# VHH binders against Profilin-1 (pfn-1), part 32

Target 1, 132 residues: Profilin-1 (pfn-1), of Caenorhabditis elegans (q9xw16)
Amino acid sequence: MSGWNAYIDTMTAAAPSIKRCAIVGAADGSVWARTEADNVFKASEEELKTFVALFNDVTQVPAKGADIEGVHYVVPRTEESLIFGKKENTGFFAVKTKSAVLIAVYEGPNEVAAQVRKAVESMQTYLNNAGY

## First folded at step 20 (VHH)

Design uj14 (from ui16 with E109D)
Fold by ESMFold2, look of step 21:
Structure uj14 (fold): chain B 132 residues (1-132), chain A 123 residues (1-123)
Amino acid sequence: as target 1 above (132 residues)
Amino acid sequence: QVQLVESGGGMVQPGGSLRLSCAASGFTFSSYAMSWVRRAPGKGPEWVSYISGSGKSTHYADSVKGRFTISRDNAKNTLYLQMNSLKPEDTALYYCAVGGPQPPPLKGDMQHWGQGTQVTVSS
């Protein structure tokens, strides 16, 4: 279908190191689309509501870290609409658009992180330009 | 395979009420936010209402606020839209959809809609 699932598919195709991915509502953390089946993005609505609220004041996030899928990540720094986290050989990038937060969880060395960030920020830009 | 089947439409006079249902299957319904979308004759899709997966958060288009109520029953995998004080401008084909307001299609994608349920409001 042409809904939010196409955005998930585009990001995972652009950055194959993405293992799990989701698009959630910025106000409530409710899932609009996610990877499914063997790669289910497993975060409760309650966890995601706490996560998206981090974007209300990103300056406090490096001191706390962030939790996604029950995994705690170190957040080295933030940008106004971007949070990224690291844990061992895994990490995540999350970006906020007008109405949504895009989350990508990846595995691999630092070389793949730039590709993941590019994939997520490209969709952020496209959605923001369309008013989403 | 994700399936969404709308029902409960019909013909009513202005000021009347209808209750739409959307039966969902093929995915974990309670994990996903849901929306109602409508398409009036000669117009593109218009987002109407939104409810979070848990049902705790709801939002409405300004044109329907105070008249429509979205709800869900996660035990029955069913989404509802209670439509009160109906107006002729509410005449449209109504669809349920997974997630928030429908995004623009990506390059090479084409928007597809199911059958929907027709709501007609006229004297």
Scores: ipSAE 0.742, ipTM 0.878, lowest interface PAE 1.0, mean pLDDT 90
Fold by OpenDDE, look of step 21:
Structure uj14 (fold): chain B 132 residues (1-132), chain A 123 residues (1-123)
Amino acid sequence: as target 1 above (132 residues)
Amino acid sequence: QVQLVESGGGMVQPGGSLRLSCAASGFTFSSYAMSWVRRAPGKGPEWVSYISGSGKSTHYADSVKGRFTISRDNAKNTLYLQMNSLKPEDTALYYCAVGGPQPPPLKGDMQHWGQGTQVTVSS
């Protein structure tokens, strides 16, 4: 569909536990790219608008959690440009770049989380270095 | 298959106006932000503007802010770019693309742009 799909494919391929991914505008939550077909990322624009706004004050997020694709996740902690959540054997990692938010939803035990985080943070670094 | 077809380009004098259109197919148009990108001869691509899927949010490059207006008709799967107060430096091939500002290509990456529509601003 666009150049952004290559980044989706790269993140998805980085860890088998990653099930769905999306790249959205940091300013408004607009969808730029997402996984499709059997692994459609299903968050609405309205939901994503609310989600990306969490990065405006990440310190409040652990107290209230985060919602993605209609699922509520517990957020143990946050960093300035990182929000991650857990729900049973699922979770998500979301990182903020200059202009975008990268989201990866994964399934598996807690041990897979490190690989998922590495995938999204690697992409974050690449995009930041490129000015995006 | 995703298809993007740009139209509406032409030759105008400085200060003139043009309205570009992009017909989209092969995907759920309203679910994605859309961008306009342009490429001048001998230069790399330059992001121009994007609009959210719902149309409620718009963004512009500083070089076109106040002169260009992006809009969309989701019922017609069509993206628009109203260009006013055109300048010679606006001369370029204009493309529509899915998403926001376009990232640098990865190895083996193929961008899914249309053939573009030529805009020429000259006295």
Scores: ipSAE 0.337, ipTM 0.719, lowest interface PAE 1.4, mean pLDDT 91

Design uj20 (from ui11 with V98I)
Fold by ESMFold2, look of step 21:
Parts: sequence; structure tokens; C-alpha cells
Structure uj20 (fold): chain B 132 residues (1-132), chain A 123 residues (1-123)
Amino acid sequence: as target 1 above (132 residues)
Amino acid sequence: QVQLVESGGGMVQPGGSLRLSCAASGFTFSSYAMSWVRRAPGKGPEWVSYISGSGKSTHYADSVKGRFTISRDNAKNTLYLQMNSLKPEDTALYYCAIGGPQPPPLKGETQHWGQGTQVTVSS
């Protein structure tokens, strides 16, 4: 069992609107942990490599959007270490730490999005403080 | 039930070689990055290497670069570590783990390790 699975479980418990979640290597997009079973996080390794590379210049991301699990999202805003994507009644937040990118895909309106963001940023802060 | 079983350790002379294996079951092996981690006597865990699910991307700790090679056989659900030019400092219990470098435990949680495979490098 992966020690990263506890991080997945913590994020999904903190924001129940998260439907799928993954932790991937910041350097290569490789999957370290993800939701499984009935709600498998389905992004391919090649898609995730492209996705994590977006953090190399987040200022360009709003113009082109982002793809996760074969779904194209509009990206209304970014921060240096955060990408927020939206499509219809779904969206995602992704945050980068030194070693990893944490990705949470959720369902619901913008009101729900604030709790999803808080869940991923809490883990980002914890990992950053630990040097990860 | 996820199961990881390490094997291939032993005693070797400095400069020698060993090949470790990790047999995996209970999850979709090819979808996950896999790591080798070692615990030297009296030390905490040290991440050694990881390989992406497809095997296309590999990463190594500075202390083993150029001497160790991680690989995987997704048809056999097996992870490998080829260790060459072994040094006494490589003496440790070696474990495989799912994912990249293992994170700090969340508060109140303990990382659980398998039995590992012992590597002893001594003349």
C-alpha cells in the first residue's frame, strides 16, 4: 500500500464533491496514487506528462485550456502553483508541490469549488512545509 | 489485497552485483509508478529509485546514480533493481513501494513496510 493513498483519502473526505483524484510526479506525470474501483482516475501517462508541464508556465494556460481524463477544460484562472479548470457541471483543481502535482476532479457549481480548492491546498501546504 | 514481495538480496563483496525483484499483486501494476526504498541499520527509510507505470521514465537518488538500474516487466507484474558496483554504504533492507518518493505520514498514520530483502556488502 502506497503512503500517497492516505493523501487521496484525506482530500476526498475533506471535499465530498471530489469524484476522482490523483497524485502524480511533478517531473513526469507518473501516477503515484489515484482513486480506484468505481471512480477510477483515468488519465493516461502521456496526458499527465503534458498536464504537469503546464506548470512550467501557468500564465499561458488560460489561453489554451487543459486536458484531464480526455476532457477539455476551460481554465479561468491560474496561480504560480495552481490550475483551476471548468467544464459544465464539473471541474478540477490541480496544485503543484516540489515533488508532486495533486489533482482533484469534482462535480458541482462554483460554490462547491471553494471546498475542493481548500482540500487540495491544505495538502499542498502540508507537503511544501515538509519539503515535498 | 495489495501484496509486494521482495527477493534477491544476499551477501556480496564490495564491487559486486545483485539483482532485486519485487512481485506485485492485487492492483493494476502497470498503472502505477514503483519505487525502491532502503533502510540502513539504525537509519530511517531512504528513497532509492522510481520508475513510471509504463517504464519510460526513471529517477534515482544521487547516491546510486550510475550504479543502480530500475526496471519493470509489466507482463509479469515484477519490479527489478540491478545493483552494480556495490559499496558497504549500500547495506540495507530493501523494499519496493507503490508511487514515487514516499511522503511524510499524515498525523496519526504509520507507513507500513513489508519484510524487505537484505543486502549486505562486506568483505
Scores: ipSAE 0.772, ipTM 0.883, lowest interface PAE 0.9, mean pLDDT 90
Fold by OpenDDE, look of step 20:
Structure uj20 (fold): chain B 132 residues (1-132), chain A 123 residues (1-123)
Amino acid sequence: as target 1 above (132 residues)
Amino acid sequence: QVQLVESGGGMVQPGGSLRLSCAASGFTFSSYAMSWVRRAPGKGPEWVSYISGSGKSTHYADSVKGRFTISRDNAKNTLYLQMNSLKPEDTALYYCAIGGPQPPPLKGETQHWGQGTQVTVSS
């Protein structure tokens, strides 16, 4: 693999509970890379446009939740560049870099969430340091 | 499986125009944003422009804004770059790539770029 796909592979390798993953443009929600094959990330461009716009004011997100791939997630809290949600035994972590939003959807008990967060935040730090 | 083939380059005088094309295969073209990047002699890669999968959103580097236009035909799996008002500093090998501005390569990774198409702007 190459380009942004390598970053997808790195995140999914770091957290096996990640079922689907995507890297999208922070400005428009366009898909730059995503998991494929049996675990295709299926959010539409329009949905992602709405999702990345949530980062314009993260303080409002817990009140309304967030939608990814047609699934509505409860958002317990947010941070400046972090939105995470939960639904039953699933959840997501989304982090914003200078130019991108990294989204990881996971499945499992609450205990796996920490590893998923670490994976996406590590990538966030790497990309920010690289100017992306 | 992914294949990208750039074409349309050539030699033109300052102020001239060129139209580049990129034929894509081996992936669901319309599902991904596509970029143009260029490499000038002795310099690293420079991101030029990208367009969303649907084509509804376009973005440009400041160095080409107002002169270059990115577009795509999803039915033909083809990416385009219309280059007007060309300058000598636009001289470079031009590549198309999947996604937005291209990130640093990771260890052991090969870029999914084609052979590139040469653009030379000279008097």
Scores: ipSAE 0.916, ipTM 0.951, lowest interface PAE 0.4, mean pLDDT 95

Design uj9 (from ui16 with M110I)
Fold by ESMFold2, look of step 21:
Structure uj9 (fold): chain B 132 residues (1-132), chain A 123 residues (1-123)
Amino acid sequence: as target 1 above (132 residues)
Amino acid sequence: QVQLVESGGGMVQPGGSLRLSCAASGFTFSSYAMSWVRRAPGKGPEWVSYISGSGKSTHYADSVKGRFTISRDNAKNTLYLQMNSLKPEDTALYYCAVGGPQPPPLKGEIQHWGQGTQVTVSS
């Protein structure tokens, strides 16, 4: 398939609470890799283009929230290259690299959020160090 | 199983043109971005061009910008690279790949490439 699939597998293995994830182009939201089969990450390219554009000014995101897979999330806080969204017992972390956005959607209480964040930031760091 | 088969290479003189094709099967082609990558003799892989799943967004390496055009036909599951004003520096094996520029391998991972299609630009 895609050499990006190994990154999907590494994140889902590192944080079992991740239910779906994707790696998409930072410029256009196009899918480079995603979870498939029983846990298909099902956001459209059009939705993902809107989503990745949030990183153009993360300071505006808490006021409006974010949509992924047709689900609206509250965004309590952002960082320059990270967006955290929450809805009930689910949430997401998204991190931006030079070329890509890594998105992990998880289920579980807030206690598991740190593991999910660590998983996506580990891949972000690896990619940033390689110029991606 | 995902399968990508490149074709359309050949030998041309400087200034010539070629059109490469990549036949894709075993996955939902239109859902994924695609790239062209090349390997010149004695060199590592160089990303050449990228196109989004819908075809609405394209990008090119500076070395080919203005000379190469990437396109796709999602009805035929085929990716294309139109190569104009070819230079000797474009001589390489050309490959198609799923997604953006291929990432660095993770620990213990071995990346796989198809056979590619040879482009040779020489007098």
Scores: ipSAE 0.676, ipTM 0.835, lowest interface PAE 1.1, mean pLDDT 90
Fold by OpenDDE, look of step 21:
Structure uj9 (fold): chain B 132 residues (1-132), chain A 123 residues (1-123)
Amino acid sequence: as target 1 above (132 residues)
Amino acid sequence: QVQLVESGGGMVQPGGSLRLSCAASGFTFSSYAMSWVRRAPGKGPEWVSYISGSGKSTHYADSVKGRFTISRDNAKNTLYLQMNSLKPEDTALYYCAVGGPQPPPLKGEIQHWGQGTQVTVSS
């Protein structure tokens, strides 16, 4: 579709546990790219608008959790540009760049989380260095 | 497969107006933000504007803010760019693309844009 799809493909390929990915506008939650077909990322624009707004004050997020694709996740902690959540054997990592939020939803034991985080943070660093 | 076809370009004098259109197919149009990007001769691509899937949110480069208006008709799978108060520096080939500001290409990756529509602003 566009240049952003290459980034989706790169994140998805980084770990087998990553099931769905999306790249959205940091300002408004608009979808720029997402996994499609059998692994379509299903969050609505309205939901994503609410989600990206969490980065305005990440300190409040652990108290209330986060919703993605209609699923409520517990958020153990946050960092300035990182929100991650857990629900049973699933979870997500979301990182904020200058202009975008990268989201990866994964499935597996807690041990796979480190690889997922590395994938999204690597992409975050790349995009930030490129000015995005 | 994804197809994007730009139209509406032409030659105008400074201060003139043009309205560009982009016909999209091959994907769920309303589910994605859409952008306009332009490339002037001898220069790299420049992001111009993008609009959210619903059309409720719009964003503009500083160079076109106040002069250009992005809009969309999801029922027609069409993206628009109203360009007013055109300047010679607006001369470029204009493309539409899926998503917001376009990132640099990864190694071996090809940018998926349409054929573009030429806008020339000259006295």
Scores: ipSAE 0.707, ipTM 0.869, lowest interface PAE 0.7, mean pLDDT 93

Design vj10 (from vg83 with T106S)
Fold by ESMFold2, look of step 20:
Structure vj10 (fold): chain B 132 residues (1-132), chain A 122 residues (1-122)
Amino acid sequence: as target 1 above (132 residues)
Amino acid sequence: EVQLVESGGGLVQAGGSLRLFCAASGFTFSDYSMAWLRQAPGKRREWVALISYAGDYDYADSVKDRFTISRDNAKNTVSLQMNSLKPEDTAIYFCAAFDSFDSGDSYDYDYWGQGTQVTVSS
């Protein structure tokens, strides 16, 4: 393993429609790793703190949506540890692990969303098994 | 049998208004998030507006401030009020339903209407 950055690379390789992603602390939204270079994930620390707090009660999220990187997403579906948001031809999946939240912002029609979810969910499982 | 039936389309002059309706039957409407999409000739189908089952909503940037999506769970309808229409709004408009409580692998729309034509003359 080469640190948290390798997990970013694994997710983006597994789902090419992912354009930005990050691993952030579940308690405070602190950035552990993120996409860099051409597609820097640029959510502010304040925005990420608000975002990860959505996992305190995911059932309330569809009524208000979610904001990340200054973009509002309608949230048509959540699960215990997963939030799915949509805006035009883009969307996000966010999943919570024991200690972290994985966020992947993608482009493409709804057909690509399953690939994105699979990429973040596989990493969620891996990190949970590793104690994170 | 599930049905989504759009109505309210037609021919209108630029600057005019139309209100589209989508009547839903055959499923528990309040469990679904509802969308309007459109397809203009020679273009891909594009997202116009989405309203979650719990009431949050948003619009494509190209129609923001001119279009209003709303839903009526008592009547099993979703509507799209379209004001200040422009020729570039000309398209077939589709209603689509997304199962907000499905735990499966699909994130595509579960049901589609047949569409209603909106034509905006210059």
Scores: ipSAE 0.793, ipTM 0.906, lowest interface PAE 0.7, mean pLDDT 92
Fold by OpenDDE, look of step 21:
Structure vj10 (fold): chain B 132 residues (1-132), chain A 122 residues (1-122)
Amino acid sequence: as target 1 above (132 residues)
Amino acid sequence: EVQLVESGGGLVQAGGSLRLFCAASGFTFSDYSMAWLRQAPGKRREWVALISYAGDYDYADSVKDRFTISRDNAKNTVSLQMNSLKPEDTAIYFCAAFDSFDSGDSYDYDYWGQGTQVTVSS
């Protein structure tokens, strides 16, 4: 699990607007790696279990939104393996790999969102190619 | 032609209420999430409320429990009921549309209204 921290560092380095980030198991929401210290990702195990289950049917998520770290996000956009949430000047991107969900919470104007997506999708592609 | 036209703004005393409307045309309204933002003189644009194309919504903390966002897809309108208005709510209020099915790389609002002035006096 500790080896996954390198991927957290890669994503946060690729998109400075990312404030908190986590890699969790797609099946159960178990935390494999997360940002720590001043930028600790604080989602509970139960919350993450619920969150990863959203990928079972992403088409329903915009109707209900998504909760991360006790914060409710409106979800204006989903794709088969992507959930995008917004709240004021913050948001998140969550992408699903073969076995994991990558979650990045960001802060900034709308313009930073594209860079955040690119960072998590790049990692998504890398992990998928690696069999994860 | 794409249009977002705000209405319902005006002058109101503190504690009063206003209801803003935004009428959309020229695009498939039901595919868009809609937002209200406001900008006071000399201040940055401020996020007020967002409602997804599927009806989920949220508010800025400063307006929670006072403002209510709603949409009517049959009429291509989004509304903002503003109760218990305060002088600090004074701003130009803008309606914005976000394409929820865009295949591009933009995550900004696609369309904007011209805004409607809301002034709350003490």
Scores: ipSAE 0.882, ipTM 0.935, lowest interface PAE 0.4, mean pLDDT 95

